# Ledger of designs, part 37: VHH binders against UDP-D-glucose 4,6-dehydratase (TGDS)

Target 1, 355 residues: UDP-D-glucose 4,6-dehydratase (TGDS), of Bos taurus (Bovine) (a6qlw2)
Amino acid sequence: MSVAGRAESLGPPDSFAKRVLVTGGAGFIASHMIVSLVEDYPNYMIINLDKLDYCASLKNLETISNKQNYKFIQGDICDSHFVKLLFETEKIDIVLHFAAQTHVDLSFVRAFEFTYVNVYGTHVLVSAAHEARVEKFIYVSTDEVYGGSLDKEFDESSPKQPTNPYASSKAAAECFVQSYWEQYKFPVVITRSSNVYGPHQYPEKVIPKFISLLQHNRKCCIHGTGLQTRNFLYATDVVEAFLTVLKKGKPGEIYNIGTNFEMSVLQLAKELIQLIKETNSESEMENWVDYVDDRPTNDMRYPMKSEKIHGLGWRPKVPWKEGIKKTIEWYRENFHNWKNAEKALEPFPVQPPFV
Short names: E, the ipSAE of ESMFold2; O, the ipSAE of OpenDDE; V2, 0.75 times the mean of E and O plus 0.25 times the DockQ between their complexes.

## First folded at step 22 (VHH; framework vhh_sonelokimab_d1)

Design ba1 (from o4 with Y100W W101Y; at its last look DockQ between E and O 0.48; V2 from the best seeds 0.00; counts 0 for: pae E 13.0 > 2)
Fold by OpenDDE, look of step 22:
Structure ba1 (fold): chain B 355 residues (1-355), chain A 124 residues (1-124)
Amino acid sequence: as target 1 above (355 residues)
Amino acid sequence: DVQLVESGGGLVQPGGSLRLSCAASGRTFSRYFMGWFRQAPGKEREFIGAISYSGGNTYYAVSEKGRFTISRDNSKNTLYLQMNSLRPEDTAVYYCATDWYGKVWYKSKSYDYWGQGTLVTVSS
């Protein structure tokens, strides 16, 4: 007699146990987070706030778009009046703040926009959250706030030494978020993740860009020598990390979310060429690589310790070979989910920083 | 397969200078990232420095910065290591290495091809 677990009747829409605001939910990582939350926490109302910028796609959320515990709100975190009203009307208990300008190359050209969105927007959001007495505020930061290192691994106590406008904006936003802990003991948690890859990412970043270029019979454009290395985490693993932090993360603490898997941009290009073009010939692989000028500042690597979050029980699970294949397959079918995806494949012009 | 042949090693007095060369086989020398390593008796192989494809970028171990200079001549398929102010502690077999994949270039395990090495002895 198979005890059919009684689907507890989702009480009236007003009876959700928690209301979770996820900003930037039509983006990459946040969309995975929302899907996971909606599916795994039926008693939570998940509110997606996104302004639907060029890199956002509601197609990322198509699987959960009709769920009762999901709500999409189009809005801008930089609109202080809107944000205040949102907190008043939606009675938010938890905030996961993913919304940000994230394209490093673009940050050299449009640095003030990054400051405005990432710093001012975050400040508006954390202020409103504080006023609304939110139970937990998770700010999603980046390993890039540590700056580059060849041999030293960064831990959560390492100083922030950002080297690009994006990282600087994220670091500055951390300061504001942390200040609410220091001043008010507002329950903030900061996460610093390595590079994330997987489905749903706008194809301007290295992995989706290279995949898409190759799938369109175009060459991978490598900045500089391509010797810079990055640590890559699969999207589902990162979501699990956020869920871990949501559940077990201590207010006022920072958690690095990293992996021991490290790859250079050049190696990445070659590996993708092998997988997509089905060649093992070095000479053939070279035909799919083009070199362009380097970024004004390009850190060689971001070595990061993740023992703190390991202590909470999190580990990356998805092997590179598995994750990258899934990613490649996804982009074959979903590249056109963004109206301007082809524009993302163009080489980013290296403009001198407008100082 | 790329073949690497180091030369220029020998006996030198403390404070002396030595220039090592590494000759690479093949027509694609400019497509390889090049590195220098050394291994003293009973010690692990140590990274000295590396140079980019065109020679535009050089990287050095902190301990060797300022004393050692790496250069390359792609027209000659040759890598160079200029060593100045040599010390007894610099006594080692010096190796040339190539990396096509551009892995973690400061680690020996990342390099694909190695020379046989040339012995440098610094002794009074």
Scores: ipSAE 0.380, ipTM 0.762, lowest interface PAE 1.2, mean pLDDT 91
Fold by ESMFold2, look of step 22:
Structure ba1 (fold): chain B 355 residues (1-355), chain A 124 residues (1-124)
Amino acid sequence: as target 1 above (355 residues)
Amino acid sequence: DVQLVESGGGLVQPGGSLRLSCAASGRTFSRYFMGWFRQAPGKEREFIGAISYSGGNTYYAVSEKGRFTISRDNSKNTLYLQMNSLRPEDTAVYYCATDWYGKVWYKSKSYDYWGQGTLVTVSS
């Protein structure tokens, strides 16, 4: 019998040297990682798993979306049956786990959602990866797991002392990931990064939010003291750190990915006003700032030492002035990268009243 | 552009209290971020705490551990430091400071305007 008329599917060759699963790949940091992997490792199949929540955009991947070594799968890491099937069918060698709920202020309102996604979802994923005998599992965590300090910089041996539901969920997820190393010597690596900024960040976070407000002739709103500081690391520097950990990271280890660059929220607002509204006048700059004492107290700093990853040969190389200029330019042209970008111009969420 | 004058320092017994004041003039006080620092002989200037423009939020160095309270009265252009349970190691010159841009607020080098200081001596 003739097979002329039956549909044939001829996918990309299955001769790839490695198959890499990147969860959350339509999001901010992970999309930069996927673009870099697809372009620099054409003999690796890069599999993007994302459920496409409001912070995600497939536009982040447009430049590589047609490459032979790229594949998008829509799915939820919290669906254990789906995740098991994924590992059975895709023959995954390496997992880079970025998917998470990350908005700290939202975590005070929706704390159980953060537990579900960050803790349960991570546990589902690491369990399936272990069963499938994945050769490396990298969990992307945060400097916020250390808790805040004015007096001490944290190294990777410092205890976790999270102070908000987001940080607590990441710390708990780390415990599940690390238990697979301790019990089975499953080759996990944990990274803890400073705050990242750059293109592709949904503009609910402070840097893109202030950029977007100012570019739409709206004021920056300083909630609380504005005195909290963060270390800000440019997206391409973070991708280089993840590539360094992928190549040289030792199983069972934790790597801080940080920078000495530090800035308060108030200083950030004023510098962005200077750059975007092109003014140095203090009185004119005050027209672009509102102050509101209505936010829960946040940790003031998350200071980290990054000597371990420096020993692997990585250091941040993008200075603030260069990185922020590129970021401002990107949002000028790409504010509508997300369908509901205008919602990010609304005020930061506040604690709901008890009823 | 901003003149800051501290007052209220002096000699106090261990366990005692003092209230320091910082009078400001020359610019709109309510729009300035304010901080308190101290400097003991032979030591670097040490951060004590900071206060938001409205006075609604404060932050303190861990070393103060609830003994000190910062407040401001924008109608009187005055910043305050209430110091309780004083110890001999609190002996220092106390400074108020401000920074228009709100730079890294716990670092003394980030502040543009400083008072001349007021001496607090706690006898052992």
Scores: ipSAE 0.000, ipTM 0.295, lowest interface PAE 13.0, mean pLDDT 83
ESMFold2 (binder alone), look of step 22: mean pLDDT 78; pTM 0.813

Design ba2 (from o4 with S108P K109S S110E; at its last look DockQ between E and O 0.01; V2 from the best seeds 0.00; counts 0 for: pae E 9.4 > 2, placed apart)
Fold by ESMFold2, look of step 22:
Structure ba2 (fold): chain B 355 residues (1-355), chain A 124 residues (1-124)
Amino acid sequence: as target 1 above (355 residues)
Amino acid sequence: DVQLVESGGGLVQPGGSLRLSCAASGRTFSRYFMGWFRQAPGKEREFIGAISYSGGNTYYAVSEKGRFTISRDNSKNTLYLQMNSLRPEDTAVYYCATDYWGKVWYKPSEYDYWGQGTLVTVSS
């Protein structure tokens, strides 16, 4: 009998006021959250649980890795025996659940892995947290659960209508999490965020991928039409949103974390070419894009209203011009943050064009 | 710069068919997103449909109701609109348009280049 992970009793557990589990903490958004928690809550133990998938890097946590209120446990949320033991030994008070498979295009190729990690793994985690009487459980979901719209903005009361396997797995996981509130009044909170960008994002996603391609003198590869538009939030704004929900979020509630800033993939390519190649010549900029065969049509937009979290006192503060400049500079110095960073520059699978 | 010239318009009976062409001149036609629009007398310019750079994706306005087909031949730098089951309400000047950076493809204000139009008249 074995478990898929490791755990240890590090430091005296009774010396900390609260103990916070952050799943997926070596990943993108969660690593920024952990750094903020470790620095701002020195009397809380912050426990990073991550299985260290290809998108993760412990370098994301280097600045706080030696702090006495931080520990890393390598493990898999899908291992129910390990997770139960974790809650028994670490005395967790608060759970921030970020761990997920997140790449939409990859979800069409590896759909059952997304179900296993996002649905089954989340159910294992919330069940164990409920048995351990955790005082707050935050599930990190996505605006994609609403489905796309050109003219309707979604609020938190809008029905879920996911249109791809990634979004479907997140929507299904939400149902399991919410059922613990409905049945037991277990204090869950669900967040649904716009796309996030910034340092620590594995460069398979469009913003860091285009940055990394251009910095390596390669063309931006446009899949499909390039007309898909997304709302982009800077990483520090999203961390502040999660801190706001942690402090002021009400049990059983869902909070949209969104922005009015919106950009198509093709316009994103244009702006990144201008900034990185330092050119405004239209003919030169056209040489930095390449078009590949199409794939299934994704939703064109995910427009959200975020009035609930605005009522808690949060609004995005980082303008695009500032956030994207900081992001470009970070990748210039940190492309090798992941051991196989060059693999992120490879194209993802595509299907033949539809006729 | 891209120059666009529509052709193939004319008089057609209700229920008939027409094929419109849009010939492009200039560089990089195969890298442009292409759209069809029309403008009936006294009305605003209306989106008909659009086609991606490769021709792999097509998008149609709800008003089209499955009667129109967009295609492109990148080797001839030509965009096509096949119109079937024409009605008197389809009488309009038909325009092709293109946009390289793809901001909002269904809005006329977001397209970089336009043709001069070709008149389609559907009447008995």
Scores: ipSAE 0.011, ipTM 0.399, lowest interface PAE 9.4, mean pLDDT 84
Fold by OpenDDE, look of step 22:
Structure ba2 (fold): chain B 355 residues (1-355), chain A 124 residues (1-124)
Amino acid sequence: as target 1 above (355 residues)
Amino acid sequence: DVQLVESGGGLVQPGGSLRLSCAASGRTFSRYFMGWFRQAPGKEREFIGAISYSGGNTYYAVSEKGRFTISRDNSKNTLYLQMNSLRPEDTAVYYCATDYWGKVWYKPSEYDYWGQGTLVTVSS
């Protein structure tokens, strides 16, 4: 039995080698990122900046809240004075920018808020980071910036053709981030990920919403026919992708973070019903589905190539069956981590876009 | 690309001492976590130790604690491994490696760049 030389428990480093700012860290993906960074990189100071909006929860960070290499700062990225002071005082080396308004349905109703937070806020942040001479700035974008396609797979060179206000705001923010590379050779990296699922997500998105609805003996609300498909990545896999990009990503480059696993909303509902209600009967499954009006614009699919990040050594690892079970179990116990989580379960009123 | 070049290897008697050096190319030496590994014939590459960016923290394999000392001079872009009380079992090719963003210091897979290695032979 080869005694794999257990490195003695690395005592707390006397000094932090790097200081990492993570925005939106009380959110979904960013909270997983922070937990991973704090636990696995004790020589890094992890600074969480979050304004604590309705979808944020500090409970997502409870496991690391008392760690010496973790700091939480409440603040708004849209406050230019605050952000400037933050960079001056915290001596930030690396920025991971997750903070954003992300709910597509809400973006149709509150489009200007999305523009303000996602575009202006990002511009404030990247400007401050540039002035502070940050060594790496990672902007977290979305596959939705490509727009919908039935047959064509998008790569990192594909044009941005967003079809909703959320995607538009994310795409616009990319332009600002990229401009700093073009003008100043500021070391920015942009990521575009598929849909992410797992623990810590506010239950307004399709997977946590359906899980929570079913666990509360409510019906899944499917928009339109439910034939639209999405690619789903488990949260830990996405975190690994960000770590890969952080380590190996080239400045000025864009990286798609996708998966070949694709599922329709209808199929998703059926599978969740089977798992949660423990039924294989199609007739019974129909009792747990309700159809509602479709979104003003609803893309059928977002096919995306991820060969570029594969070249860096990253691939998704967590199978759907495993990831979804873990997710279901988590929501059973943690649904109430957010204030008014029940409001998220209500059908989103389809209001005509305020043009 | 960061290039690493190990030196200082050779033949030494049991109980002897040897100091290895690793010269790194580039201007960003201080941005890398540095580690030493060794690989004996027919064996897996094993972790010896690592040193933080500033040199303020060092980490060692339990088996090597007390005999080996790692240090670095960032002004010279050089990593050092002082080996004392050498034994025949220490015969191996010794490698230096860099880790910009290492998750687990003792895992070779966490390191980005490797040198070609330098042979250390401990024999009477």
Scores: ipSAE 0.019, ipTM 0.414, lowest interface PAE 6.9, mean pLDDT 89
ESMFold2 (binder alone), look of step 22: mean pLDDT 79; pTM 0.812

Design ba3 (from h1 with K103Y I104V; at its last look DockQ between E and O 0.01; V2 from the best seeds 0.00; counts 0 for: pae E 18.3 > 2, placed apart)
Fold by ESMFold2, look of step 22:
Structure ba3 (fold): chain B 355 residues (1-355), chain A 124 residues (1-124)
Amino acid sequence: as target 1 above (355 residues)
Amino acid sequence: DVQLVESGGGLVQPGGSLRLSCAASGRTFSRYFMGWFRQAPGKEREFIGAISGSGGNTYYAVSEKGRFTISRDNSKNTLYLQMNSLRPEDTAVYYCATDYWGYVWYKSKSYDYWGQGTLVTVSS
C-alpha cells in the first residue's frame, strides 16, 4: 500500500539554537560584536542589555535593529532582582559581558561609581548566570590590569598590578569571575584587550577625541608629556578575537587580545594632525598640540604577549593606516551619534553637575 | 635638523662615577625630547633614560633607576648623564638622541637625530 520512507519530524523547535546575552551592547566594542553575531549567526538570538548611559547609542545598532534574531532590553546589571528575572525569562545560554565604566580620567574623580558598576555589577551578573546554568560566560577585561612596564611584556600568568581606579575595578571584577570557575567550574573565560579604536567609540577616548578636536579646528590637549604608549587594535579585529574565544576558548582560561602595534599619545597626535590637517611642517603641527597637567597616575605602556590566542588561530588583520582612515571618515559624518558629544572635547570630560 | 656630539667618556674603575655630556646644535634645543642609549659590542642598543624638553619629566630604564641621573641645561644646549656606582657591565658606547615629539621614547627607532657616541669602559 504505502512505501516506508525516511521521515523526520520538523515540528517547530525553539526558534533559536542559542540565546546570547551581550551586556553594554549599545556601547563601542559590544555594538560591533552584536552586529557580527546577528549577521553571522542567524540561528542565535542576540539579546542586547544596556542601561543607555552617556557613552551608549542605539544608532550603533541601526543596521540590524529590525532583524528577527535581535532583541534590545533596557536594564541595569547592578539591579540584582532585574538580572535574576532576566535569566529566568530569556533562557540565556551564553553571556558576553562588556558593560563597564571605562574612562580612566573619570575613575580618579568618581572611583566608587567604577567600583559599583564594574565590580558589583559584574558580581551580580556572574552570580545570576551561574544560578541559571549559563553554558559560557565571557568577561571582557583590559590590559591595564597588568600595570605599566618599560621592559617586561605581560603574558596571561603575569600578576595584576593595576595603578588607577578603573584598572583596579576591572582586576577586582576578574577575581569575582574567576572565583566561579575555581569554586564551581562555572565555564568563564576572561579576555584582556589592548585599547580598541574604531567607529562607535564615544569621543572621550584619546583617538576619537583627537580626531573630533582636529575636525572642529581645535588643538589636541595632551596630559603630561604624552609619552605614554598604548597598543591600538581595530574594532573588527577585536570582534574576530571574541568570536575565536567564543568558539575555541577553554573554560577557566584568560586570553590576551593584543597587537604589536604601539603608539604614544604624542605619536598619535602627530599622525592625526598630518592626516586631518594635511601638513608636513613640524612648526605647523605645534599649532595643533597643547599640554595640560598630568593625571595622578599615567602608566607608560601595557606590553602584552598574545601567543595564547594566536594558538587559537587569531591574529590582527587590519593595518593601522586602513583602520585609522576608516575611523577618521566615520567621525566626520557621525560626531553627533551621541547627545552632548561636544562635552567630550574638553581636556577632562565634564560630568553632569552633582545634585 | 639638530646635531648631537657626546663627550665625557673614558676609563673608570668599578664603583666610580662619570658624567657624559651631549652638546646640541640646531633650532630650539629646549623643545626637543632627549634620550640616552647605550650599545655594548654584539648587543642591541639599550634604552637608559629620557627627559622632556623643559627638563620637567624624566624616565629611566628600571634596571638603571637610582644610579643614573639625566638632566639638561637649556641655556647651554647640553644634555647630561650622571652615572654613579659604575659596574663592568656598564661598558658600552653611549649615545644621545633626540626627537621633537618623543613618540616612543624607549625605542631607538623613534629617535630622528643621534650622536656618534662616546665610549665608557668600566674595568677592575
Scores: ipSAE 0.000, ipTM 0.142, lowest interface PAE 18.3, mean pLDDT 83
Fold by OpenDDE, look of step 22:
Structure ba3 (fold): chain B 355 residues (1-355), chain A 124 residues (1-124)
Amino acid sequence: as target 1 above (355 residues)
Amino acid sequence: DVQLVESGGGLVQPGGSLRLSCAASGRTFSRYFMGWFRQAPGKEREFIGAISGSGGNTYYAVSEKGRFTISRDNSKNTLYLQMNSLRPEDTAVYYCATDYWGYVWYKSKSYDYWGQGTLVTVSS
């Protein structure tokens, strides 16, 4: 009597538990987030929305591009009709909003574009998400919204005092996002992260730029004295923070995502020179550094408290020595993932602020 | 220099189907990320979709998802766009483009090579 094993008809695999929209997913941090979500949450449909600007690369998503729970959609968050249609058709449950203009130097020259993309675009997105009754909306902001401080650490209750057009646009967008909580109790969460470094970043930021310059036998260009400090988080750590916030973050709350690891731009240059050029000689290191004019406004540091997210169980894990080595290695092989990567290595012309 | 030549355009009724082809010159066709664009009269050129060099990855604009399918035959150096359920609003000149770096950008300026385009008219 042959026990014909009833092939349980696996119902059509089509019912994902959640549908997650990630904007800016062909970018830096968001691409890591998408990869993590697709790999670790097979029951989630991950929808990547990206307009594929100059700093975006689909190469960042190559490892998951064929996964069944991944979908790419090219589009602009500033297109209100498109965004509305997207929410109607894709039945989005969760939104992670990473899409933004982020290059601070560029924001001095193209400030209105930053306002349009970061503020208007965010407003369009959160409005559509609200209408679609999204369960959770995470807005990804920056520590720069606090402004600079030499001695005071900022917490989530600290006032926003942005000092550059980028930070201003991010801060303004926060206001719109927060207004939906205040008015409608729409479940928004705002994150404010320190500087993030790692693979997949367009080489216009300090770490990928310096790495790439040195790997091409060019000098690091330091703005001003290089004494300004930044806190650096590795990309995987920040992704874990977002996952933590996604799971445990309280609606209506803000979470700083910071680290105690702080380094000056000058020190960063020196360390990268040591690692890439394999020299410990100070005299030799000087040969790989050029000083250029400072930014119109350049904050010295962004000290930030992160006790709130620590309370959720998140801590940075990746040591600097490990993270930076991995980053250096990645750029050796992947610098050319962007068509215009070489242009990013040029010193940004300090144009007088358009008054 | 890579030359691209689109073909297959023409007049079609609403609800009809067309298959466009793009023939590429050169020995390294498989290295290039290929994209389809269209431009309607008085409108900006818009992205339809793209396909990786190997053909393993495809990407589409949300407006075209489900109706349009991109494929390629690297042995023939040819890119294809299958268009189904065509609508009057699909009337446009269709262009193929390629990027030497093997991935797609939103800005048309980022693409290295363009075809001359093929006209598709959807009319009753």
Scores: ipSAE 0.000, ipTM 0.211, lowest interface PAE 15.7, mean pLDDT 88
ESMFold2 (binder alone), look of step 22: mean pLDDT 80; pTM 0.823

Design ba4 (at its last look DockQ between E and O 0.01; V2 from the best seeds 0.00; counts 0 for: pae E 17.9 > 2, unsure alone 62.5 < 65, placed apart)
Fold by OpenDDE, look of step 22:
Structure ba4 (fold): chain B 355 residues (1-355), chain A 125 residues (1-125)
Amino acid sequence: as target 1 above (355 residues)
Amino acid sequence: DVQLVESGGGLVQPGGSLRLSCAASGRTFSRYFMGWFRQAPGKEREFIGAISYSGGNTYYAVSEKGRFTISRDNSKNTLYLQMNSLRPEDTAVYYCATDYWSGKVWYKSKSYDYWGQGTLVTVSS
């Protein structure tokens, strides 16, 4: 059984079979996607576009930084002239759009920035992609666009009812992306994923924040009662989902990327405390938890059906116990990959929403 | 770019023990998940085991569990493979590898970004 030799395609730009633009590639999920693409598709040129915001880190891409089929370009998707020039010069075949403001708490305070980056930026990008006659445009959205539900599971046909500025911006961007399908039959695909966890995530989100707090002998800060639940997918599973959509996703379609694994924020805190502090004592666990005021709007859960993508052959594979241990171990050593990581550990002040 | 250099290979009798070392270049050794693989002549490369960044977690192939132990010293940028109760079928080139958790499964060879040149272990009477 012949070990298929990594054909290092050392060829000129014209020698690549496809050129793939990944926006937000110095971020969390997108960095995993880029690494996967660069390693598994040597005949693809992978172009990483990132503005290198506070949550971005090129350290996430160190393993592939010197690969011949990888190119990093610093830039802003909101710069329409830059984006247009990028498409003209780089001859992009496929776009994977991950670039976004994503921190929900921040969206209550800086709502207009979210609108500008997530909506206007996406509009600029999809317009340029359309003009460049891109073969496939994948927009990465979120399950939060459905809004919260206690009993009803959302499918791809469910109406969008976002409850926070972040989700609203993502939902609005979907409308623009979808409009290009409707008007021009431009080959767009929209994905809506549950919460993703794993290495490379800036420690402002619940899992990396709690891990990092505990590893620094600080308490977990729970908003409200902590009874709100989230579905968590490991980063590798999500990357596989995107690869599945890239290969088999139909233009004009939406795909939910979800899991049946659901956990409350409180349970998450307890489990992380148990794993990191090596205690089974409830009384001891309480010493590592603080409760703070809830968000202005905090949905209890985001139940989502994923039968559509299952039909394409994708299912989550990584068990929680495995994924979370790997994640914990990574942050122990890599917390300082971001210069401002300590700032992320501070409680986010509850401010009135600027909608 | 991470360079890996394996050492400690050689000839050993059946039932003997051997300790392999893998020296990694750079100051960021603790950032890498590390694995051991082996390849016998005419066979595919097979997973032996892996170790997490700080050494807190170890993973082994079912076939090697109990005989082989993986450890690391981050202060020395060194990965170790302790092999006990060696058998003729353990004869192979042994490789160390590193991964930055790039979204791949740790027991698959394609998940690892950097590889050493390997060290030969021969188990023979």
Scores: ipSAE 0.000, ipTM 0.218, lowest interface PAE 13.7, mean pLDDT 89
Fold by ESMFold2, look of step 22:
Structure ba4 (fold): chain B 355 residues (1-355), chain A 125 residues (1-125)
Amino acid sequence: as target 1 above (355 residues)
Amino acid sequence: DVQLVESGGGLVQPGGSLRLSCAASGRTFSRYFMGWFRQAPGKEREFIGAISYSGGNTYYAVSEKGRFTISRDNSKNTLYLQMNSLRPEDTAVYYCATDYWSGKVWYKSKSYDYWGQGTLVTVSS
């Protein structure tokens, strides 16, 4: 039973039991969430809000684009008048907020743009959702807000110590979202996930970038030593985590969505070279790696404890071998999912991320 | 396949310094990712630090960061561990290790497939 959520209308019956807004829905993780919601909840209207930047593709939604319980709205969460009108007209019950600027290297160059989208845009959205009496607001954050550690695993009580502008913007946005719980008991939930991989990810991130480079006969460019590690979750496991939080998450709470699976960037490159170039030759594999200057900051690990969400009944189920195989095959067939996918093969973005 | 030989161990007084060497076999030493570990009697093997292929990046266990320095000389196929301000608690057998192209987690001893025989460091009065 919702205490602070949107009450059921006592007027004429509506055609859908719930109306769910998913921001950033043409992007990576959110598109998998939309497909799952549209297919599994035919009595819910799923509203995809996306401004369609370079990381987005409506092809991600192709399999469900003709469903009667799906709607796409093009718009910008930073436009406060548009957002207010959206909540007034669409009668939104649930918000899943995925929209963000996410590229760490770009965040060092364009830090104010990250603040505008990630902080201001989130504040606009949560304010409008509160005024509209939305019954659940889920903010999608990142394990990077904790900062890196060699020695400690982070639980949800651990302090935020972000080390780059992307992580800082997400941590700041969390503060605004949490303030609506503190001030009004507005039913927010924050999730902090490990890095996600799978189909639909724009290939500027390490897994799809290495896959795409190797498939185009280019070397994997490793920053520094390649010894930095990340925990990687497959996209369908993360969707199941969000569904679990949607169903069972407590208002005002934070949930880590993590995995014990951990891999260094160098090990990742080696496995991808073996799979894509079909070689076990040590000398050949070494020739597919090139080293470039390290980032200004390059956190070594983001280890998380996920006992809270395990207590809700969720654990990752997709083994790495299965998930990476599916991902490699998807990029083999879908590299041109984005209009200018070749830009992802460059060491740095050539154009602004807002285009 | 890969041969690692540590040297430079011995007896040293508390507060003293010692430099360990690890000679690696092969013509392409720069292809070896290298780590240092130690094991005191009755204790588990513990991570000290690691160094990149080029030597440009080093990583240390938090407890050892200010006292120990890892370096390498790729022209001499040699890895070094400079240990300063030694304490009796540093008494252990010191090992160099490599995990060439394994890609496993480098701070865990089980991630390394090739180990030297070790060199004993004793810190006592």
Scores: ipSAE 0.000, ipTM 0.206, lowest interface PAE 17.9, mean pLDDT 82
ESMFold2 (binder alone), look of step 22: mean pLDDT 77; pTM 0.806

